# VH-VL binders against Calcium homeostasis endoplasmic reticulum protein (CHERP), part 32

Target 1, 141 residues: Calcium homeostasis endoplasmic reticulum protein (CHERP), of Homo sapiens (Human) (q8iwx8r149to289)
Amino acid sequence: ETQLDMNEFDNLLQPIIDTCTKDAISAGKNWMFSNAKSPPHCELMAGHLRNRITADGAHFELRLHLIYLINDVLHHCQRKQARELLAALQKVVVPIYCTSFLAVEEDKQQKIARLLQLWEKNGYFDDSIIQQLQSPALGLG
Below, E stands for the ipSAE of ESMFold2; O stands for the ipSAE of OpenDDE; V2 stands for 0.75 times the mean of E and O plus 0.25 times the DockQ between their complexes.

## First folded at step 18 (VH-VL; framework fv_ozuriftamab)

Design z93 (from z92 with heavy chain T57S; at its last read DockQ between E and O 0.94; V2 from the best seeds 0.89)
Fold by ESMFold2, look of step 18:
Structure z93 (fold): chain C 141 residues (1-141), chain A 121 residues (1-121), chain B 106 residues (1-106)
Amino acid sequence: as target 1 above (141 residues)
Amino acid sequence: EVQLVQSGAEVKKPGESLRISCKGSGYTFTSYYIHWVRQAPGQGLEWMGAINPSGGSTGYNQKFKGRVTISADKSISTAYLQWSSLKASDTAMYYCARDYWEGYEEYFDYWGQGTLVTVSS
Amino acid sequence: AIQLTQSPSSLSASVGDRVTITCSATEQVNYLYWYLQKPGQSPQLLIYDASNRATGVPDRFSGSGSGTDFTLKISRVEAEDVGVYYCQQWDDYPLTFGQGTKVEIK
């Protein structure tokens, strides 16, 4: 019932990780929307992204490029009123962002922090989540 | 130095075919979408469509779908906008623009100088 | 398609004036842009993502807004600022522009 082809998902994620083109992002996003059939499906996809990004030993480019995918998905969730997928991503965004922010030097932190400013302006998250993202050490509570 | 250089002005009659060009230089041509934007005389800007030169995939504004063809020849770093049969209403300035994309930032960072197309009997 | 409406359609300003141009969208826009098309030139980017100045754009230009309502301000207009200003959205295809705001210097 709650079945997703995670090998297919990973096959779409790999070009995003490796080369991160606009077309690769679009393909990953399209797969996620095509498979967002129920709240549990959305939670499996979001959880998979969290697990990949927060894994011990994940390198920064993997984290950043998959965060770019999440950014595109957040935008389209808002446009399409895809409430279940949005909610699933909202549940995992704090560990995703905070782990990625804390794992890198100041120059790379600025790139991630600029993305948070965009997310705040676009209204993807409530104030509680934004406050956690703005305090990364506390957000990994 | 990144440049987009468009072909010269055209004066045509209704029913004639036309292909105008946009040559990119100073960058990796296949790494960036090229968009076409129209501006009829005295009017505003209107997006027509875009192409990914890497694989040739295109997207069109529905208003122009079937009226124009967008293509590219990556071996000479050139994008094209083509009509098989021009109408007087195709009289406009046509711009190409490069689509800069970096994750969550996207904008037209370079524009061609424009190609004026005049279609009159 | 997302429609963008600018106000005013035209204005005449003196050098040193503050100029405000608005852009209203028919639905929420997350990626809004401002361009200037000077007489006889192609458009040039001023602002991306509502408030970020493009490289080389003077700090007298600023953008603000979110949701459906956006504003471009010129704190002190200069003679070189003459032209037509356009807002543009990149939230959904087809990409659309506002109808333009013609700024003349008197």
Scores: ipSAE 0.830, ipTM 0.922, lowest interface PAE 0.8, mean pLDDT 94
Fold by OpenDDE, fold request of step 20:
Structure z93 (fold): chain C 141 residues (1-141), chain A 121 residues (1-121), chain B 106 residues (1-106)
Amino acid sequence: as target 1 above (141 residues)
Amino acid sequence: EVQLVQSGAEVKKPGESLRISCKGSGYTFTSYYIHWVRQAPGQGLEWMGAINPSGGSTGYNQKFKGRVTISADKSISTAYLQWSSLKASDTAMYYCARDYWEGYEEYFDYWGQGTLVTVSS
Amino acid sequence: AIQLTQSPSSLSASVGDRVTITCSATEQVNYLYWYLQKPGQSPQLLIYDASNRATGVPDRFSGSGSGTDFTLKISRVEAEDVGVYYCQQWDDYPLTFGQGTKVEIK
């Protein structure tokens, strides 16, 4: 099994962070699906996103834009029945969401909270995960 | 104020070529995809395709792929829909619509007034 | 392509009546929209993501549903609500619309 080039991944994430265009998100998504060849690779990608988003120095826009990528990937995982990649993202979504939610002021929390409503509606996560997302302070505990 | 203004009604014959336009104003034209949607007389809405004016990348409904071309001239904030050879079945109202996108939120927020294209022998 | 089927295809209501329109999808839809096309006009967005009212849309309009079944409700229909209502999905390309529901006022 070949090792993923995480520098290549970061090169795709940077325009998402900086510009957050549909095309940038799509490019990142496509790369992820192209490299979702094994459970370890899926976990590596998901873990990398978690690390970038939950980093102490990460600003709100970085977190939000990468969460947009995750949202798009979740949608397509559901449509393509990409179970391994979906599972990998499910393992990291709680710290991603909770850290992002708690790191911003109340006015910006609404942007993140609206996404949770979408995730609930779309059924991306089981009830146990949803419960954790609904209580961000406890989700990180 | 955001506006999409489309070109005027067209009366054509089968086999003729045609290009209709959609001009955006009141916003950064290159920041939003433009979609084309048609509506045959008395019928519903049908998505034809879209273009990213920034770079010119396009996507088509397979039903129309090869028969129509979507393009844009960002210098004049205008998107185009064109046929090389019209058919009678192309008779319809054609709408352009702006694609608002912000992460998980996406929708057609503004529409042109429509361009009626009539193709008859 | 994802098919959307609306019900009913047409209805007639009196001013003040409650109106309900449904949209059924052939598969799960996460991004469902409702539009109104008034006579002689372009479509206008009413609801995005199944339940969010677009800017300027009166609160008498409401959207609900998930999965394959969606509903648009008008709590108290007004004369200005006459037109054809369309549901639309953005889950997959090509984008598709329902066949439309014509709403008339008695």
Scores: ipSAE 0.919, ipTM 0.958, lowest interface PAE 0.5, mean pLDDT 96
ESMFold2 (binder alone), look of step 18: mean pLDDT 94; pTM 0.950
OpenDDE, look of step 18: ipSAE 0.904; ipTM 0.953
ESMFold2, look of step 19: ipSAE 0.812; ipTM 0.920
ESMFold2 (binder alone), look of step 19: mean pLDDT 94; pTM 0.951
OpenDDE, look of step 19: ipSAE 0.892; ipTM 0.950
ESMFold2, fold request of step 20: ipSAE 0.814, 0.814, 0.815; ipTM 0.915, 0.920, 0.919
ESMFold2 (binder alone), fold request of step 20: mean pLDDT 94, 94, 94; pTM 0.953, 0.950, 0.952
OpenDDE, fold request of step 20: ipSAE 0.914, 0.913; ipTM 0.957, 0.956
ESMFold2, last read: ipSAE 0.816, 0.825, 0.815; ipTM 0.920, 0.923, 0.919
ESMFold2 (binder alone), last read: mean pLDDT 94, 94, 94; pTM 0.953, 0.953, 0.952
OpenDDE, last read: ipSAE 0.919, 0.908, 0.915; ipTM 0.958, 0.955, 0.957

Design z94 (from z82 with light chain L95F; at its last look DockQ between E and O 0.91; V2 from the best seeds 0.86)
Fold by ESMFold2, look of step 18:
Order: sequence, then C-alpha cells, then structure tokens
Structure z94 (fold): chain C 141 residues (1-141), chain A 121 residues (1-121), chain B 106 residues (1-106)
Amino acid sequence: as target 1 above (141 residues)
Amino acid sequence: EVQLVQSGAEVKKPGESLRISCKGSGYTFTSYYIHWVRQAPGQGLEWMGAINPSGGTTGYNQKFKGRVTISADKSISTAYLQWSSLKASDTAMYYCARDFWEGYEEYFDYWGQGTLVTVSS
Amino acid sequence: AIQLTQSPSSLSASVGDRVTITCSATEQVNYLYWYLQKPGQSPQLLIYDASNRATGVPDRFSGSGSGTDFTLKISRVEAEDVGVYYCQQWDDYPFTFGQGTKVEIK
C-alpha cells in the first residue's frame, strides 16, 4: 500500500492556509516533490489537496492559499519534468478550480479567473481541461 | 512611505573587504525578500541573489556564490551585501530591490537608489 | 541558467513612432518581466508576467508572448521613454536579465 505522512503534510499546509508566505508555499512544494515517489504517491497528494479545497465548509482563504500552492507546484513540475505529479494535479484541478470559483462573488471570481489565464498561457493543461475550467458550472457537472 | 536607502559610494583597492547596506523603511521589513542586482559600467543588469530577512534564508546566482555574502539585520531593517576580497571586476552599481509577492503575482515594487562601488589600484 | 536575448540591441525613434522590442529565451519561461532604466535612474517595472502593466505605466506600453518568445511594444513613443529596456525571467535562479535594448528618442 502506498503510504504518505499526511500529518506532516497537513502541518506544512496549515501555515500556507493561515499566513500564506512564499516560504510556507516553498516548504509545502518541497515536501510534495520529496514524496512524489510513484504515480500512487502523486495521486494521494493531489487527492488530499482536492479533498481539503472542495470540502463543505472550507473557507475561501483556505481554498485560495492552497490553490497558490498548486500553482507553484505546477510551475516546478514543468521545470523539473515531474510528469507523474503534473498528471496527478491535472486529474483534480477541475473540481478544485470550479468549486472555488463558484463559491464566491464576482469580485473574487476575477482574481481566480486571472490565475486561469496564467495556467493557459503557461501550458499546464490541455484544451479539454481549460474549456472545463472556463465553464465552471459545466466543469463540475 | 516605502523607501530603500542604500549606503554611499565606495572607492576600494583589490583585496579589501566591503559591506554595503540597504535600509528599508515605511513597511514591515521582515515581510519581504530583498534582492541584489548589479550593473557594471556601461553594462546591463545582473541578478546576484536574495534574502528573506525573517529567517535569513538566501539564494544566490552561482556566479557570485562564495564571492559575496548576503545578510540582514532585522533589528535595524537593513540588508547587506559583503565581499571579503574585492576584485577590479566588482566595480559596478549595486541596487537592492524589494520583492512584492501576493500569491501568483510577484515583482520588484521598490528599488534602492544604488551604491557605486569602484575597485581600482 | 535560462538565457534571454533581446532584439534590437539599440534603436533610435521619433516621438510618435511605434517601437517593438523582442526577448527570446533558451527554454520556456512562465514569468517574464520588462523594465525601463531611464538615464541616471534605478530600473523601474513596466510589465509583469508577460502582459500586465505595472501601476502607473501608460497604456502605450504593452507586453505579449509566451513560451520562449516575448514582445514589448510602445504604440506611440514619447520623449520621456528614453533609456534601456530589459526583460527578466523569474522562473528559476539565477533570475537572469536580457542584455538590454537602448532606446534613443530623436
């Protein structure tokens, strides 16, 4: 069975949720890369982030700050050619983005939509995923 | 009002040590990375490295690693760039810059005025 | 390290001209920036993340591009636009700059 120290992961996620500094983001990212040992490990990490972000009762700041972590990880996956971790994140990004987008008013939606433009420019996702992200209600359906 | 005020121009000889400073004011100094950028006379900009004043974490351009030390004293809101042994090729203007970060947006939002370092016999 | 090459290295323009400056990277760059250094001054940010104008930057400045090829345009040059323009990448250490494009205004 695939094993990860999810207590350790959550201990690194909490400072990101609470204060969201560059160093907190970097610590979470570094943990994810150090533990990205196999496709199942990558899928467990990505699934954990999905579960935390899409949980009923998750407040917007938690969702936004963990999406910032995902953004940094996507960038470094591309630079390091970490294909398995990238693929795992690609599997969960639609519910993550769309749930977070639909949970807020238009002002906050603009901030999230600008992030999608960055993801599209940087080529993290294929056209099918991008189209789902651009239509959040359909992306969740 | 956010300001980065650098120490004054320096004239030195090869082999001498030097520490130049960048004092931040008008903001919480430990909340922002400080970067150092050099510009040799008539040349372009070159990134040297950065420091997080909160914990002292540094990152260096490999070209300058071992040649300079980047440090900070958060009690006086000041970042430093230091050489233990200057070379003539260290003659340049040195800028500090504050790293603004907000999630997926990051850029240098404030720059110091520059410190001219001249190293000659 | 990611290397950036700007073109042209220098140019001379009249007020009102359109100016185009390019920045080519040796590998994909996700975070590209443009700066102007006016004579005798510190650099100042014009564009962040390829296309976003910094606060107070006039609409005549625009940035575009992705991957390895990026462009800065000045739609109608003003006398105050003299200086050296630099691109910079923030993808990975060292955060390298292009070699610069010197713009003189006639």
Scores: ipSAE 0.801, ipTM 0.908, lowest interface PAE 0.9, mean pLDDT 93
Fold by OpenDDE, look of step 18:
Structure z94 (fold): chain C 141 residues (1-141), chain A 121 residues (1-121), chain B 106 residues (1-106)
Amino acid sequence: as target 1 above (141 residues)
Amino acid sequence: EVQLVQSGAEVKKPGESLRISCKGSGYTFTSYYIHWVRQAPGQGLEWMGAINPSGGTTGYNQKFKGRVTISADKSISTAYLQWSSLKASDTAMYYCARDFWEGYEEYFDYWGQGTLVTVSS
Amino acid sequence: AIQLTQSPSSLSASVGDRVTITCSATEQVNYLYWYLQKPGQSPQLLIYDASNRATGVPDRFSGSGSGTDFTLKISRVEAEDVGVYYCQQWDDYPFTFGQGTKVEIK
């Protein structure tokens, strides 16, 4: 099995982080789907996003913009029935969300909390995951 | 103030070519997609396609693909919709609309006033 | 393409009445919006993401729903609310609108 080029992935993530344009998000999403060839690859990508987002030095915009990418990927996973990639993201969404939520002030928390409402409405995750996301302090415990 | 100003009404015959325009002002034109939406007389709204003025990338409703061309001139903050050969069925009001996008939020936040195109023999 | 069907196609209400418009999708829709086109005007955004009022939209307007069924409600309709209401999805290409609901005042 061919290994993923994570440097290539990071090169796509950087413009998402810096500019957060629709095209940048789309490019990142397309790359992820193009490389979602196996469960290990899906988990590698998801794990990489988790590591970038939950890093201690990560600023709010980095976290938010990459979560926007995740949101777009989740949507397309649902529509395209990309079960493996969706499953991989489900494994990392709790630390991603909780860390991002707890790291910012209340006004910015609202921006992240809106995503949770959207995810719940859209049915991206099972109830157990949603419950963890609804209690960020406990989610990281 | 954000505005989309479209070109005036057109009266054409079948087979004629036409290009209508949509000029954006009050914002960074290249930062937002522009969409075209058609409304035939007495009918509903129909999405035709869109363009990213920054790079010129376009997307079309398959129904209109090959029949219309969407373009933009970012130097004058203007988007275009054009036909090489009009049909009577192209008679409609044509709207341009700005695509607001911020992460999980996306919608048409501003619309042009519309351009009425009448195609008849 | 995702098809959106609104109900009713038209209605007539008195000022102060409660108005309910529904939008049904052929498949799950995550990004649903409502627009109003007043007579002789361009469409204008009312509701984004199914339940959020756009800036400047009176609180008498409310949106709800998820999955395939969505609802727009006007708690107390006013004369200025006359027009055609459209639901619209942004889930997949091509973007599509409902056929519209014409609201008139008696």
Scores: ipSAE 0.888, ipTM 0.946, lowest interface PAE 0.6, mean pLDDT 96
ESMFold2 (binder alone), look of step 18: mean pLDDT 90; pTM 0.910

Design z95 (from z82 with heavy chain S31T; at its last read DockQ between E and O 0.96; V2 from the best seeds 0.89)
Fold by ESMFold2, fold request of step 20:
Structure z95 (fold): chain C 141 residues (1-141), chain A 121 residues (1-121), chain B 106 residues (1-106)
Amino acid sequence: as target 1 above (141 residues)
Amino acid sequence: EVQLVQSGAEVKKPGESLRISCKGSGYTFTTYYIHWVRQAPGQGLEWMGAINPSGGTTGYNQKFKGRVTISADKSISTAYLQWSSLKASDTAMYYCARDFWEGYEEYFDYWGQGTLVTVSS
Amino acid sequence: AIQLTQSPSSLSASVGDRVTITCSATEQVNYLYWYLQKPGQSPQLLIYDASNRATGVPDRFSGSGSGTDFTLKISRVEAEDVGVYYCQQWDDYPLTFGQGTKVEIK
């Protein structure tokens, strides 16, 4: 039930990290939906993304491009009513966003903050999660 | 200097074939999807489909699938819209548009000037 | 497919008037766009993602809304604002446009 091919996942993530094309994002998203078989599967995928993005020394492009994947997945979770995958991402989005926001200078912070405005407008997260995202230092603990 | 330049107006009869073109310049052609949008006389805009010139991947509005073929020749930075057998109802203005995508922002940032196709007996 | 319905279908305004155009969707839309097609021209992007003005678009144009109901406002119309306004969604394929709102300046 908790069996996922993480090597296959990483093989799909690498083109997103490296070149971040719309097709690469779509392939990663499609893989995640095809493997969203149960809450534990969803939590493994979401936890893997969190671990990759929050790792010490993770490059900015890696963090940003995987956040772009998460953004596309959030949209499609809402459209497909994929509640379990959405819930799994909601559990990890605070460390993902806040670590990435705090790791960069102002110009890049503005790009990440603009994404939060989009997430708020689209209704992906409740007010308590949004509040944590808006206060990155407090959101990390 | 990004430009999308479309082929000239066409006057055709029902049953004839036609291919119209959209040539991109001033950018790396294979980096962007090209979409086709039609506008029948006095009517609104309708999305027809799109192509990724990099690998040739296409998507169609089901309304036009089987009626038209979208293709590209990346060696000359050109996308095509093609009919094997035109109908009078194909009379319309046809636009190509470049799909700008950057992470969480996406929009048509450049449009061709349009190609008027008139099909009448 | 997601259907978009604009209101009104047509209007006539004097220079300086406030114009309001609405777009109603059959389901939630996260990515809504507004275009102006001036007579004899290609469509021109005005607003993306409901409220973001495209580069070079005057600040008299503003967009708002979320969910299924969206609004384009022109605070003080100018003679050059004549044309047909379209909303468009990019949430799901096929991409769809509203039926258009023709704005005439009198």
Scores: ipSAE 0.836, ipTM 0.924, lowest interface PAE 0.8, mean pLDDT 94
Fold by OpenDDE, fold request of step 20:
Structure z95 (fold): chain C 141 residues (1-141), chain A 121 residues (1-121), chain B 106 residues (1-106)
Amino acid sequence: as target 1 above (141 residues)
Amino acid sequence: EVQLVQSGAEVKKPGESLRISCKGSGYTFTTYYIHWVRQAPGQGLEWMGAINPSGGTTGYNQKFKGRVTISADKSISTAYLQWSSLKASDTAMYYCARDFWEGYEEYFDYWGQGTLVTVSS
Amino acid sequence: AIQLTQSPSSLSASVGDRVTITCSATEQVNYLYWYLQKPGQSPQLLIYDASNRATGVPDRFSGSGSGTDFTLKISRVEAEDVGVYYCQQWDDYPLTFGQGTKVEIK
């Protein structure tokens, strides 16, 4: 099995982080889907996003913009029935969300919280995950 | 104030070419996609396609692909919808709409006033 | 393409009445919008993401629903609410609209 080029992934993530455009998000999403060839690859991508988002010192904008990517990928996983990629993201969403939520001021937490409402409505995650996301302080425990 | 101002009404014959315009103002034109939506007389809304004024990337409803061209001139903050050969069935009100996008939020926040295109023999 | 079907196609209400419009999708829709097109005007956004009122939209308008079934409610309809209401999905291209619901005031 061919290893993913994570540098290539990072090269796509950088415009998302810096500019946060629809096109940048789309490019990142398309890359992820094109490389979702096996469960290990899916987990590698998801894990990489987790690592980038939860890294100490990561700026709010970086976290938010990459979460936008995740949101877009989740939506398309549901539509395309991409079960493996969806599963991989489900495994990392709790630390991603909780870390991002707890790392910012209250006014910015609202922006992240609104996304949770969307995720609940769209049914991307099971109840156990949702419960963890609803209690960020406990979610990281 | 954000505004989308469209060109005036058109009366054409089948087979003629036409280009209508949508000029954006009050915002950075290249930052938002522009969509075109048509409405035949007494009918509902139908999405035709969209353009990213930054770079000119376009997307089309397959129903209209090949018959219409969406373009933009960012130097004058204007998007275009054009036909090389109009049909009577192209008679409709044509709206441009701005695509607001911020991550998980996206919607048509501003619309042009519409351009009525009448195609008849 | 995702098809959206509204119900009813038209209705007549008295000022102050409660109005309910539904929108049904052929498949799950995550991004559902409601627009109002007043007579002789362009469509205007009322609701985004099924339940969020757009800026400037009176609180008498409310949206709800998920999955394939969505609802727009006007708690107390006013004369200015006359027009055609459309639901719209942004889950997949092509973007699609419902056929519209014409609301008239008696």
Scores: ipSAE 0.918, ipTM 0.958, lowest interface PAE 0.5, mean pLDDT 96
ESMFold2, look of step 18: ipSAE 0.810; ipTM 0.910
ESMFold2 (binder alone), look of step 18: mean pLDDT 94; pTM 0.954
OpenDDE, look of step 18: ipSAE 0.903; ipTM 0.953
ESMFold2, look of step 19: ipSAE 0.834; ipTM 0.922
ESMFold2 (binder alone), look of step 19: mean pLDDT 94; pTM 0.952
OpenDDE, look of step 19: ipSAE 0.893; ipTM 0.950
ESMFold2, fold request of step 20: ipSAE 0.826, 0.829; ipTM 0.922, 0.921
ESMFold2 (binder alone), fold request of step 20: mean pLDDT 94, 94, 94; pTM 0.956, 0.954, 0.955
OpenDDE, fold request of step 20: ipSAE 0.913, 0.911; ipTM 0.956, 0.956
ESMFold2, last read: ipSAE 0.799, 0.809, 0.813; ipTM 0.911, 0.915, 0.917
ESMFold2 (binder alone), last read: mean pLDDT 94, 94, 94; pTM 0.955, 0.953, 0.956
OpenDDE, last read: ipSAE 0.918, 0.908, 0.913; ipTM 0.958, 0.955, 0.956

Design z96 (from z82 with heavy chain A50S; at its last look DockQ between E and O 0.91; V2 from the best seeds 0.86)
Fold by ESMFold2, look of step 18:
Structure z96 (fold): chain C 141 residues (1-141), chain A 121 residues (1-121), chain B 106 residues (1-106)
Amino acid sequence: as target 1 above (141 residues)
Amino acid sequence: EVQLVQSGAEVKKPGESLRISCKGSGYTFTSYYIHWVRQAPGQGLEWMGSINPSGGTTGYNQKFKGRVTISADKSISTAYLQWSSLKASDTAMYYCARDFWEGYEEYFDYWGQGTLVTVSS
Amino acid sequence: AIQLTQSPSSLSASVGDRVTITCSATEQVNYLYWYLQKPGQSPQLLIYDASNRATGVPDRFSGSGSGTDFTLKISRVEAEDVGVYYCQQWDDYPLTFGQGTKVEIK
């Protein structure tokens, strides 16, 4: 059985959305690692982030700040060899990135594209996922 | 302009206490972590720890935990590094550095001029 | 802690030479930095995230690498490039620096 306190998660996400400090990111990341007890737990967390970021009414700053959280979590998953949480994030990163990229004008798109270059260098995703991220309109199929 | 100005050089004896300072100006002091980095004579750079001036949260390199105290007084935009009992091995140059963070980019963007601490009998 | 080892520990170069400095990590590093400490000065950032030049850094400085092996290159060294070069990682605490590479101009 899978039970997560999503209200607690959202309470930690809100400071990230609103002010996006290094401490707020760390608190959200620490919560995710402390609650990543099984593959279904990891998939619930990752799915929740996907739902918040890809919502039609989501403001760009919300999307960007939660993507910053995901970036920090990806790094720490790789370092801690947290394979289940990493895999859960890999399943949702295409809609997250591509929706956020397509929702903004070119100057903000360049900011998001630089993040993709970092993700590629750091080896968080396989070639199939990278190809989809590089072609955002096709990646949202 | 952003500046980090450190207190002047110190000559001390083993067992004495000392507090050195790092004053930030030209920016919102509470928005950036301050880190302390030391450089012993003829040696490289060594990270000691950091502080978030906003809430006072600190992090320490285990090597220095219990040996130094990192603190800040946000009312005067100043971070501190403090020893209760100096050792000769504490002889070094001490730098403060500002932690720039923007999502997925982070680096030390400004450094203080350094404070030379000499501890000898 | 992640240990960083630089090579060479020192070198002498003539103005116009190409200089190469390497940094080897004991484990994968995603966030690698290069600093220059000129004589009598505080360290200054040259490269962040392995390959991005900091503002105001001349384009003769370049960084490359990923994983455990990183390189800093000076395509054509100038007299002002003397000092000690350090790599640094921000993947995990404690933050660590390489032991330094002293560059002298002959």
Scores: ipSAE 0.812, ipTM 0.916, lowest interface PAE 0.9, mean pLDDT 93
Fold by OpenDDE, look of step 18:
Structure z96 (fold): chain C 141 residues (1-141), chain A 121 residues (1-121), chain B 106 residues (1-106)
Amino acid sequence: as target 1 above (141 residues)
Amino acid sequence: EVQLVQSGAEVKKPGESLRISCKGSGYTFTSYYIHWVRQAPGQGLEWMGSINPSGGTTGYNQKFKGRVTISADKSISTAYLQWSSLKASDTAMYYCARDFWEGYEEYFDYWGQGTLVTVSS
Amino acid sequence: AIQLTQSPSSLSASVGDRVTITCSATEQVNYLYWYLQKPGQSPQLLIYDASNRATGVPDRFSGSGSGTDFTLKISRVEAEDVGVYYCQQWDDYPLTFGQGTKVEIK
């Protein structure tokens, strides 16, 4: 199996982080779907996002913008029935959300919390994951 | 103040060409997609397509693809909708709308006043 | 394409009445919007993401629903609320609208 080029992925993530444009998000999403060829690849991509978002010193905009990417990917996973990629994201969403939520001030927490409301409404995750997201302090263990 | 101002009403015959315009002001024109929405007389709203004025990338409703062209001139903050050959069925009110996008939020936040196009023999 | 069907197609209410409009989708919709087109005017955004009021929209308007079924409610309709209401989805292209619900005041 061909290895994923994580440098290529990072090159797509950087514009998302820096500019957060609709086109940048779309490009990142399309790359992820085009490379979601196996469960290991899906997990590699999801894990990479987790690592970038949860890294110490990551600024709020980086986390938020990459979560926007995740949000868009989740939506398309649901529509396209991309089960493997969705499953991979489900494995990393809790630390991603909880770390991002707890790392910011209350006004910014509200913006992140809005995403949770959307995710719950849209049914991206099972109840167990939602419960963890609803309690960020506990979600991180 | 954000505004989308469209060109005036048009009266045309079948087979004629036409280009109508939508000029944005009060914001950075290249930062927002512009969409075109059609409304036939007494009918509902129908999405036709969109353009990213920054790069000129377009998307079309397949129903209209090949019959209309969406373009933009970012130097004058103007988007266009054009026909090479009008049909009577093209008679409608045409709206341009700004695509607000911010992460997980996206919607039409501003609309032009509409351009009435009448095509009859 | 995702089809949206509104109900009713038209209604007549008295000022102060409660008005309910529904929108049904052929498949799951995550991004549902409501617009009002007043007579002789362009559409204007009322609700985004099913339940969020747009800026400047009175609190008598409320949106709810998920999946395939959505509802717009006007708690106490006013004369200025006359027009055609449209639901719209942004889950997939082409973007689509409901057929509209005409609201008149008696």
Scores: ipSAE 0.876, ipTM 0.946, lowest interface PAE 0.6, mean pLDDT 96
ESMFold2 (binder alone), look of step 18: mean pLDDT 94; pTM 0.950

